# Ledger of designs, part 10: VHH binders against Glutaminase (glsA)

Target 1, 327 residues: Glutaminase (glsA), of Synechocystis sp. (p73903)
Amino acid sequence: MGIGVNSDPKVVHHQSIPKPNAMAIANYRAITTKQWQTWVEAARLQALNGKLPQYIPQLSLVDPGNFALDIGDQNGIIYEAGDTDLTFSLMSVVKPFLWLYILHHRGWQWAEQKVGDRPSHLPFNSVEQLEQDGGYPRNTMVNSGAICLAGHIPGATIEQRCENFLTWLNHTAQCQLWLDQELLASVHSLPNPRNLAIAHLLAAKGYVEDATLALETYNQLCCLSGCLKDLFKLGLMLQCPQPPLQPDTTARVKATMAKAGLYEMSEAFFRRTGFICKSGVSGLILACLPAPSPTIFACYSPPLNEEGNPVAPLALLEFLAEFTSRN

## First folded at step 18 (VHH)

Design i5 (from w3 with T99V)
Fold by ESMFold2, fold request of step 21:
Structure i5 (fold): chain B 327 residues (1-327), chain A 119 residues (1-119)
Amino acid sequence: as target 1 above (327 residues)
Amino acid sequence: EVQLVESGGGLVQPGGSLRLSCAASGFTFSSYGMAWYRQAPGKGRELVAEIYSGGSTSYAKSVKGRFTISRDNAKNTLYLQMNSLRPEDTAVYYCATSVRTGSTWTQYWGQGTLVTVSS
């Protein structure tokens, strides 16, 4: 925001994870069960005023009271609440892992020719931002960046491209994600002219070879589904990468999440709390928390606020941030 | 000041019915979702039913199909219709909400109403 200059879309200014103004360190294992229960009650009461997304039919039909929470580290779960067997789609939560895939297999030097790592000035699905930047996507957390990268997953068919990504992600994170065919049919049933325009502009400017392949691969990746255990393991992979993943690769993904993972609130929230987050419109927040031990917060609660972030997961993160500032 | 006052509890036989009411004041009732929680003796408080500000409802698995949450915004009153009651439903029932003032959310709880299901 003050140290990066992006006057030329082709010139990429790099930086590590930005530092917060002040960041408290906490032992999350010291939080009592009663305190967690009180926070979960409060968060779920706040969520009574959230709304389900209406533009994806399958998502508008879920039980708004669905709730699942895991917080923990590589040594196990610190606290768990709700129904952890519930399944959900990743939606935009897949975007950090698409970025991780591309960085791992292609490297930064190749990847920076296709997408930037700076914030967008316009909404996450803006065709106008992409036009202003000559087809070079601002970052991988917005649709233009994610569609661009999806167009570069290898495979002879759209199915094979999705399978290559899915197989890699499941193996690397030890997850059991799967492509939800019913959700994919629901996604296909409603036109998305903004994403179509994005895909065509990317192809017209040479950032992808085939607009249809890029867009449809992206659509399938958003329909990858799992349960809370899978979401937690995805977070663990970012916080505690194991070979062959390199720590600087996951650090770059986390830096992008800090800048762009919660829509317009991303930078301010990270600066205040040190929490590195990605939200998804199905009701997910995955967060990397600062602690003496790398800590993962994974939460599912469908009701969203006006910006599209889930209400209860954000409330829980605010309670945790207050706890860490006091303790 | 925000106040929530439950009423309608009592002694009922298994298989019977009760309707609980929660009278609300001190906030714009129609703008906020509401919930019923319950606490059995010696147990933690658990969610029973929710009504969202947009009108959608959700229920705990243990009460789905037997309990119905509803509201009357003209009377600032939340209801819980409890049918096919079981001894396991014996608890103090609380209504609850979270109200926003500026950027701050505050949780409010009623004092509770006792429901006893026994022969």
Scores: ipSAE 0.870, ipTM 0.962, lowest interface PAE 0.5, mean pLDDT 89
Fold by ESMFold2, look of step 18:
Structure i5 (fold): chain B 327 residues (1-327), chain A 119 residues (1-119)
Amino acid sequence: as target 1 above (327 residues)
Amino acid sequence: EVQLVESGGGLVQPGGSLRLSCAASGFTFSSYGMAWYRQAPGKGRELVAEIYSGGSTSYAKSVKGRFTISRDNAKNTLYLQMNSLRPEDTAVYYCATSVRTGSTWTQYWGQGTLVTVSS
């Protein structure tokens, strides 16, 4: 008689992120306006060879030349460029904040029974990785972990679950995100059989109660949208948590981002630079940069490279990394 | 050697039109996106228009609806059609690209062509 659930919960070990090279810490306020302008030109010229994602129709229709950049800290903005009134969906950038929500409300001991904190050895959307692990997701930066966590947001309906998360996030980060209904329709317009298979496997193995509720809640969270100011404030919340957020909770989220926030390049990039990043297919990178005053990099530029990371934001981070390696 | 050479600038009255060309050589032109930038006296360089390697386009807010970027891959030439010109469009116009050699990207800029919009 098959039970359809995994009766042996996985033991999840806490793992710290590698320490950054101390030589990578620089005073970002010392970078001149002319240097920033030169880097932005270079990054945007590289982005001319990126592509918009075709599998979500609403994202394929955006102006590829959209661009917005804020870098700053608690003391304010260091440099700003582009059109900061542009709006965008968080897509995968929502995943660190879903993890933060779950850790804040349920604590680590509960959360580790549902999702791990280890890198995946297969792609972010792999059903095979989830099968090999008995339905226990590797981490929340891959789709299996994010769908699992979305299935544990309280609420009687999918919409109430999304609203509960959205209201908490807006209050905690002091931002103004909203659910983009047109983008949600675009997400619904193309089947995602990998995510469907993931949701059903999670339910079959007992990691979520209802595959449909988990998957659709996840879809709505990915369509939460805002402007660059909202993204910057989300970064400030991670770097400078205020009560009731505990510093160890945001530290755990950042550790996962360092391991998995930039797809395959995540750990190597973090070891080289100390930059803790999360990218999203809308064209976003949110990064926590090491500094005496912890610094936030928030950038929007839609064209993506072949790995799915936005070209211009990544180029800007590479320029910053080269600059800090000389200081 | 990568070269970008702009032409077609000149003096035009407000409301007039000009068409700029950028002749490209030394790289596989059709594989790379291209952009037009401009620089007015005493000001920093400013993005005007972009054409992506996949063929899509984008424009600065100040020129949208008046300027059109296009390319002819058979002639290795980038164009900028400028209509309804205004005095504030007066600038040296540059074409630009970033070309990949191995794992390294290098920016290339033309020498520029002067557009003067004056009555």
Scores: ipSAE 0.848, ipTM 0.954, lowest interface PAE 0.6, mean pLDDT 89
Fold by OpenDDE, fold request of step 21:
Structure i5 (fold): chain B 327 residues (1-327), chain A 119 residues (1-119)
Amino acid sequence: as target 1 above (327 residues)
Amino acid sequence: EVQLVESGGGLVQPGGSLRLSCAASGFTFSSYGMAWYRQAPGKGRELVAEIYSGGSTSYAKSVKGRFTISRDNAKNTLYLQMNSLRPEDTAVYYCATSVRTGSTWTQYWGQGTLVTVSS
């Protein structure tokens, strides 16, 4: 009867970023326009089999054919396609930056008391996992982690907390993000019993002081919206941090993304493609290549696969990975 | 083998209408989304319209309100109804899809059908 050593769920294992199989530095600037177009077409054709989310009404009503893509580095854009004027909400893509905010302002020693850094084998909105872990969120990329951290943004009101975060993020990343009030109303229009349960459990276990404030702050953060330029800049901030942001802080965020940014798919995808990713239900993927030459991949395409990740962006990243393996 | 065969192209006057068809075979047609693309002389290929596997549709801005993409699953046929045609709509029109076999997606294209809009 092997006494299963109940590993204390509060033990934060600093796992090193898994080494991608092929760190071959691909020169993406050598890729022809025709090749890019071919990949985009192929990716969009795959996306014809994706679905829009149904649990947020406004997201179910967007044009599934919306598409915007930027690939670039610190020197600028390598390739651009689609309608770059399209606006979208960050949704869960805000989570890495919330994590960054907390690390920057509070430090990792404080943060590890509130949230772990382990991958999840259950859905991103799992209450069961949180229960099993004694109320200690598994990582910052699942809802429990994000809600927990959102509860610790300073401000007297939910609006002030959101504003404090937004102001910091816009300044640091040089973005022009804004709170989409219509989307927020849409989020409020349907009950989310799982997030509610998560927030209450966090409060009950002492990880947040007020469940409502934590959850509502998180909801507002998810509804921060921008355009492709903003998303790309957010990627630049992660890949090329500028003072006062410390490189070790962004490295920690990227490490978490490698483990949990695509939820259950994260580790396998990273090993296969070399890309660190964060996906959002609105159809976003922000991806970074942890190579000597930083690459930022920013893509908006609403159709999602069964796992809840955008189909077209994932396909494009696979094509890039294949290209890298051949060159 | 997956095959896509376009038909219905021809010469039409500005303001006229035309309906294109794409006959599909070699895969479960009803399970996959389809798209129309076009390539004008001397220009790159561009997306025209999409019909998703769930039935939703999307259109390029240039054709929105004038073109309608539809399908008949019983006939394994994709359609593009083109109304209020303009000279700038002159192009070879292609139907396309991506089919999944196991874990691999393969894209397929028809040979195209020529649409000429001219007075």
Scores: ipSAE 0.934, ipTM 0.982, lowest interface PAE 0.4, mean pLDDT 94
Fold by ESMFold2, fold request of step 21:
Structure i5 (fold): chain B 327 residues (1-327), chain A 119 residues (1-119)
Amino acid sequence: as target 1 above (327 residues)
Amino acid sequence: EVQLVESGGGLVQPGGSLRLSCAASGFTFSSYGMAWYRQAPGKGRELVAEIYSGGSTSYAKSVKGRFTISRDNAKNTLYLQMNSLRPEDTAVYYCATSVRTGSTWTQYWGQGTLVTVSS
């Protein structure tokens, strides 16, 4: 072994949802239409200084002014803006739902043998972090955890594995997601040496059986696409699970998102706001907002900040957090 | 003090053209994206066109192919070239931006310039 291990990397300390310093609970239905319009204008003006990701050609060609917002709960939409028929790929927003799939089908006891549930101290794509931990991924929101879990989706072929996951997710969340074949072709043409190294290390340490199958399944899951209504329904499934999904299972997924869903800002943002988020490089933020009626925030705006989070969705969440801290 | 001043509005016949200008001052113009919005009487304000700090542009569906946003960084001026004008384009047109001071973003709007498309 190249790296000493001071403690068992499989030890996971579970709490249902980490507690923020100040609980952000609000009546989002009390926000006026004029206030929402003002916030959307402000957020979109801030996004004029964001950039599209250049390393995925299909994402660099989207209209940077694309925008769609839904906020609501199980009783319906509170506020909607933009063009909700726009389509986008989930990219890393798929990771919480891969975690949900594995927990639902294999259970926690099996899953903790494959991935941890603790924050990473190095970047989300770090091979070094995985080496230090003996091949045991820190959590499911970093690439090592997601590739590991993708390697455990059942199916005889990569395509069947993706279809098994897609069919389950569409049925369970009542979505109409699909695999974007043009985006997948672009991903296949792009070298990603960090993800390749991660997949091989996982296989070498026995966390996946086949590095190529794990990586390629992960690539297909990142290319699952939908519209804002699909993203909202994915959030509703996390906030208001229906049988056969168990509430404890969605609570575990949300706890991981609170720790790791927004890159390096995840823990601080959650502690300050109580908002549980996952961002994606297509320009997505899906957030679970605490409230007496559990609230879903789903927003699409392609321009990203320097940390890789979408500018307009994050600005809207900041406005909401400020509103709830004053009220 | 950040200031945005629109000009170039007026009365024009359907099918005609008009060019709006937005003179900017009080911030580093070339570092920030800019947008045009419009508001017709009795309606909400709506986005018309955007120019991003990196130079990319975006347009509302209702104006795509007829309007062109551009800028001249040497003159600190934003433009909107409006061709093939329709009565539905009648509105007050505003330029807008968001400027960062420290960690805070502040939105700035011009006072607007009226465009009337009528025969």
Scores: ipSAE 0.873, ipTM 0.962, lowest interface PAE 0.5, mean pLDDT 90

Design i5 (from w3 with T99V)
Fold by OpenDDE, look of step 19:
Structure i5 (fold): chain B 327 residues (1-327), chain A 119 residues (1-119)
Amino acid sequence: as target 1 above (327 residues)
Amino acid sequence: EVQLVESGGGLVQPGGSLRLSCAASGFTFSSYGMAWYRQAPGKGRELVAEIYSGGSTSYAKSVKGRFTISRDNAKNTLYLQMNSLRPEDTAVYYCATSVRTGSTWTQYWGQGTLVTVSS
């Protein structure tokens, strides 16, 4: 009896976060400062082989040596390294929080009609996948999903929509994020035919009302900027949700991150390391361990690997996973 | 075997200049980024400068504008030009890299070279 892989692109499978192979409760507080330093050095040395993105001019101009790291939990920071005052844009790291926003305000029943929850085997900006799926975005972590959701943020103008989201996010996470207008200008300086095609396809298929509004709103959301403390707080919001935010909403977001937060390598990475991650082209990785540990990993390092993920943060997460497996 | 050998350290007066070299062997030097680190007496090791595989450079705030990291791929040599040296620059300087073999990265360090800045 062939388990009929339900090929219906509209079927949203809300799977619980799979249990990582070794849910060993790692006591990260027991790790010595020297060990942390050793890992940071090793990670940074690997990052020497990474590259800055070229498709957004402003991101190509940052110091590749920028580095900031916070690891902590609900009780505070366990370890900190680098320059935590550095500012950066969220870029794709905004996608989990957009997903959270939509779930919180509209609910999953509404959302599942607009976006799926399946992993992608094609790049995050694939138009082809969207076409194959009849215009139904595969998940909220690819551009088609994010653009779709961005198109449904309330507001009279694009600016107001961004502001509504920003205000909510800052309040809920206790962040001080802001819209980087210079970066936005940089995003606008080069055409993005893929995102444009995605937006138009979404509109044509009835998933968004206005392609331009959806895409531009998404662009602005990507350009929300802050510092490492903000990123950490965003992680804290996911790991330790407070009313009126429901735990089920953050759980769904984290489940999606496990599937798609690191693009094509997401599931394998989660299975191997136990970390739920979201990466961004600006050099960010936000990572969380599932319960029982509320560990939050926030790292900024601009150099990217071939897959488009930050090299140093990934290396650090691998070291932590290895540590956990041995202890 | 990967080897990194630093040289060029010595005693220099404040405001003086020194050029450090790191001779690399045992790997495809041109394919990998390199870094300089230093460790002052009684202090932890700190990053000084980086040169990425793509050629871009980065510097610690404390040395920016005074130090220059460069490389000669034909000679498999990494350099650190240090100008306007200060007493606080006194340290053992190390060159370092990480080399990939298959799916595994291994970091390598030189033995270090002592730089003393003193009047």
Scores: ipSAE 0.927, ipTM 0.980, lowest interface PAE 0.4, mean pLDDT 94
Fold by OpenDDE, last read:
Structure i5 (fold): chain B 327 residues (1-327), chain A 119 residues (1-119)
Amino acid sequence: as target 1 above (327 residues)
Amino acid sequence: EVQLVESGGGLVQPGGSLRLSCAASGFTFSSYGMAWYRQAPGKGRELVAEIYSGGSTSYAKSVKGRFTISRDNAKNTLYLQMNSLRPEDTAVYYCATSVRTGSTWTQYWGQGTLVTVSS
């Protein structure tokens, strides 16, 4: 009778970035313009089979052909393609930075009492998983974790809470993000019973004080919008943290991304490609290659695969991984 | 084997119209999105228009309002209707797609058809 050590879901183990299978360091600056163009074409052709999300009306109306790409490091951009003037919402891509915000302001000891750091094999908006875990969110990249953390941003009002986060993020990352009110209205136009249930469960179990404040704050955070330059800077903040951010704080965030940033595909993708990623339903992928390479990959392409991840950015990351394996 | 064969190119005066065709074979045409690209002399290849598997379309800014991408799945044919042609539209036009076999995607290109816009 094997005593299944029911590991208490509240036990937070040491957070480290898993080791990828491929640790080869590639010089992406050696890649020719022609090669980049070939990859972008291939990726965009694959994306022709993707779909726009339908559950947020405004996101369903964007041009599926929108495309913007930056790859670079602390020294600057290595390659740029597409329309860099395009604007987009962060959506779930805000989650790593919410996690970063909480870690920076409250510390990991406090945070571990509110949210775990385990991968999920259920959908990112699963209520069932949260119920099974006694209301303790599995990680910060699923909706339950993000909603939980959003509920702890300081401020008297939802607007103030969002503003507090936004101001901090813009200052820290040197971004110019803003709240897209039209998108927020679009988010509000359709009910999200799963997120509502998540928020209420969190409140019932004492993980947040007010379910409505938590959920609405989260909704606003998701609707923060910017351009490619902003997305790249967010990546730089994770890869090259500057005081007052501590390297261990960003390392924890990246470790969580490796486990859960692409939802159920995260671990396999990281092992295969070496990239840690966060995806969003708006068509974003922010990816980082762990140390020693400080590579940042920022890409906007709206078409999504069946798993809800942007097709073209994923393809590009696969090409980069292949390149790395060969060089 | 997947094949894409473009046709319909030629010489046209500024302001004129052409309709390009791309005959597709060797794959389930209706299941895949398609795109038109072009390459002008001395320039790099650029995206012109896309038609997604779901039927939505997208266009480069330079051709929006003048070009129309469409398809006939029964004929396994992709089209590009080009109106109000300009000298800067002079290029070899290519149709392209990516086809999935198992877990692998392979991109395919036609041989191209030349469009010359000149007075």
Scores: ipSAE 0.933, ipTM 0.982, lowest interface PAE 0.4, mean pLDDT 94
Fold by OpenDDE, look of step 18:
Structure i5 (fold): chain B 327 residues (1-327), chain A 119 residues (1-119)
Amino acid sequence: as target 1 above (327 residues)
Amino acid sequence: EVQLVESGGGLVQPGGSLRLSCAASGFTFSSYGMAWYRQAPGKGRELVAEIYSGGSTSYAKSVKGRFTISRDNAKNTLYLQMNSLRPEDTAVYYCATSVRTGSTWTQYWGQGTLVTVSS
């Protein structure tokens, strides 16, 4: 039964940032320390019911009570809580920046030939969706899109490709990210047949030249690690791009995040809260409030809900959204 | 109605030990993670220890190695074993949780129990 390959899988719809329901401008600087503490407590109490991922051994070994939070803007930090010296891996939080890298270096016209910009209703690691789409990744926030883009980072070796990306990102965002070799080893310790299948399908369909290079490069990018300050700076780069980074590139990335950054719940969450988010399995959420206030929310809390998103950061964003709606 | 009731507080000398209890009622105790917080005089409330629904535990740096959080699900009771107590551990200790009803989470706190560490 010939799975009817959708006739034109390469139709890329230009994504605009959806209009959020919450259009109120919140003055987060007016929030009292006591209120922040109350929200943090509530969020952490909810997180007591979350779980650590088990498919990457190193991520299962972290202290589930790890917590770090920064909220701020271009003028500085508005509120900080937890242990900001904690280190963590970006994991899927690297995907927006991979997207940004590709847009900046190759442009959107080239990129649209390799990856789409449509939301996914299937899991982020779905092989089935990729098959249905003829090997054309749905968007850059799912694994197929990220692996595809990773396969096009320049470099003679996997290590050089990762280094090229890392050097660019650190310079552009003013970060001190590094490749966690122990985590990488942990990622390699267990097979990931889904990502492997994705990579091979991409290669078979001509979207990447080498499946192994693409996948391994992606794995290394996921294992880039830093601290809360780095995560916040990455948010600043998205919200307040500086030359030579063009505002239209960051806008495109944020648009994609709004649709796919929290996977299946992304659009609904954005409409409800106004926050553009990217989550990662390590317990990260990077969130941006669209204009006029370039608010950056950076939070690390490892416990995940059933959807694979960090519990405490999500709760905090909900509290902020509620606050905004009332003020 | 969800209720949390702490007990076991008192006066203890430095280096001494104390065991706090939190009796829980009004919800499925075994299904939810629990935490201990404390508030010293003139200071803000701080997290002390967590026990997650899956059984894993976490501790504040200041109490790690000295305090142990545990639970008895059959008795609907949360415990905090405090060893090697220090004057800086003097505080009102609270147990807390968040319970889900439908799509809404509600946090609950006990009334607290006073721990005084003094020579």
Scores: ipSAE 0.931, ipTM 0.980, lowest interface PAE 0.4, mean pLDDT 94
Fold by ESMFold2, fold request of step 21:
Structure i5 (fold): chain B 327 residues (1-327), chain A 119 residues (1-119)
Amino acid sequence: as target 1 above (327 residues)
Amino acid sequence: EVQLVESGGGLVQPGGSLRLSCAASGFTFSSYGMAWYRQAPGKGRELVAEIYSGGSTSYAKSVKGRFTISRDNAKNTLYLQMNSLRPEDTAVYYCATSVRTGSTWTQYWGQGTLVTVSS
């Protein structure tokens, strides 16, 4: 991927979703209710060994047994389990939609000057990776890219910037997301020296105008909350964009998710399965599954593995990948 | 070989109490979370209570405040204390876990113990 690294005007690259080593071919509607029930039981038993994140106190207070699953397409829900009225914060699941917002409103030509579209060699919150790259963020799924983009949302105040994004997203995806004020207070009460260092480096290198504005806008976006229906609709927007969203715009967002949406496992998982995913530390995975009818997987289960991915949603995706590869 | 064996089921009147036990062997019991599920006749199996490897617990809404999950790691035993029993609690109760070997997770279920709440 040469996007965002190319400083020579004559170098032109088209963008497409990276190709997996094996493409999942599936009729998810053919999976029986008993098979789904068995997989959900197995996934939830695995999650008994996960942990809630302790570094955000509000997230450590949720019931670890919370669970909600929707899988479906534009024709409706294929399978549903758990308590779909549960609410949760998006946390880093907001990052694809921040990227979508920026691409939609500012265009690729502007965006590539601010953020790249290639994988990071270091962790998602690494100051060191950003330093090595001269302040140019690797991609929008890592904190440096997301903080950079948050600094470019229009608005007179931080609150107006978050509201502009929130209102656009709710209208475009037909969601009912809101800013979780209690979670935001928890985020404010916690030191995050890595994100602070990132914001200052971005400002020092000219990628954002104001470090504090960029960081606080980012913090508010991560505290946007909704229910499983909202998460499913966000996935549907990526898979089935409607005007004024251009299909090329959502395709660019999905390409970034395929290479960077599951932390370090992103490229390998996509190559093996064809699943395009974004995880979040509140317990979310949103995934675009390849199928004749583009399929959305939306799952909430708070316990995380050591790498920070939600245990039960990931286990369910592994079961689906094995099922589709064997059929 | 991982083995889970439930005991303590029986017939009890509404409002009564029972304590179920699940004897575990063949894995490092203290390293894994455990759960109780139940299945009423003609119904699907449903989650009742969970105890996570870190010690946190979670309960189905229908039993919260009446049932308590606990464990004794020295005895490799999981418990379910059931108080204020109702006819709707009548079911076969199963303990369950998932154990990791290498990169593979395997789910294990006990044979079940029948709880009948009837006058």
Scores: ipSAE 0.872, ipTM 0.962, lowest interface PAE 0.5, mean pLDDT 90

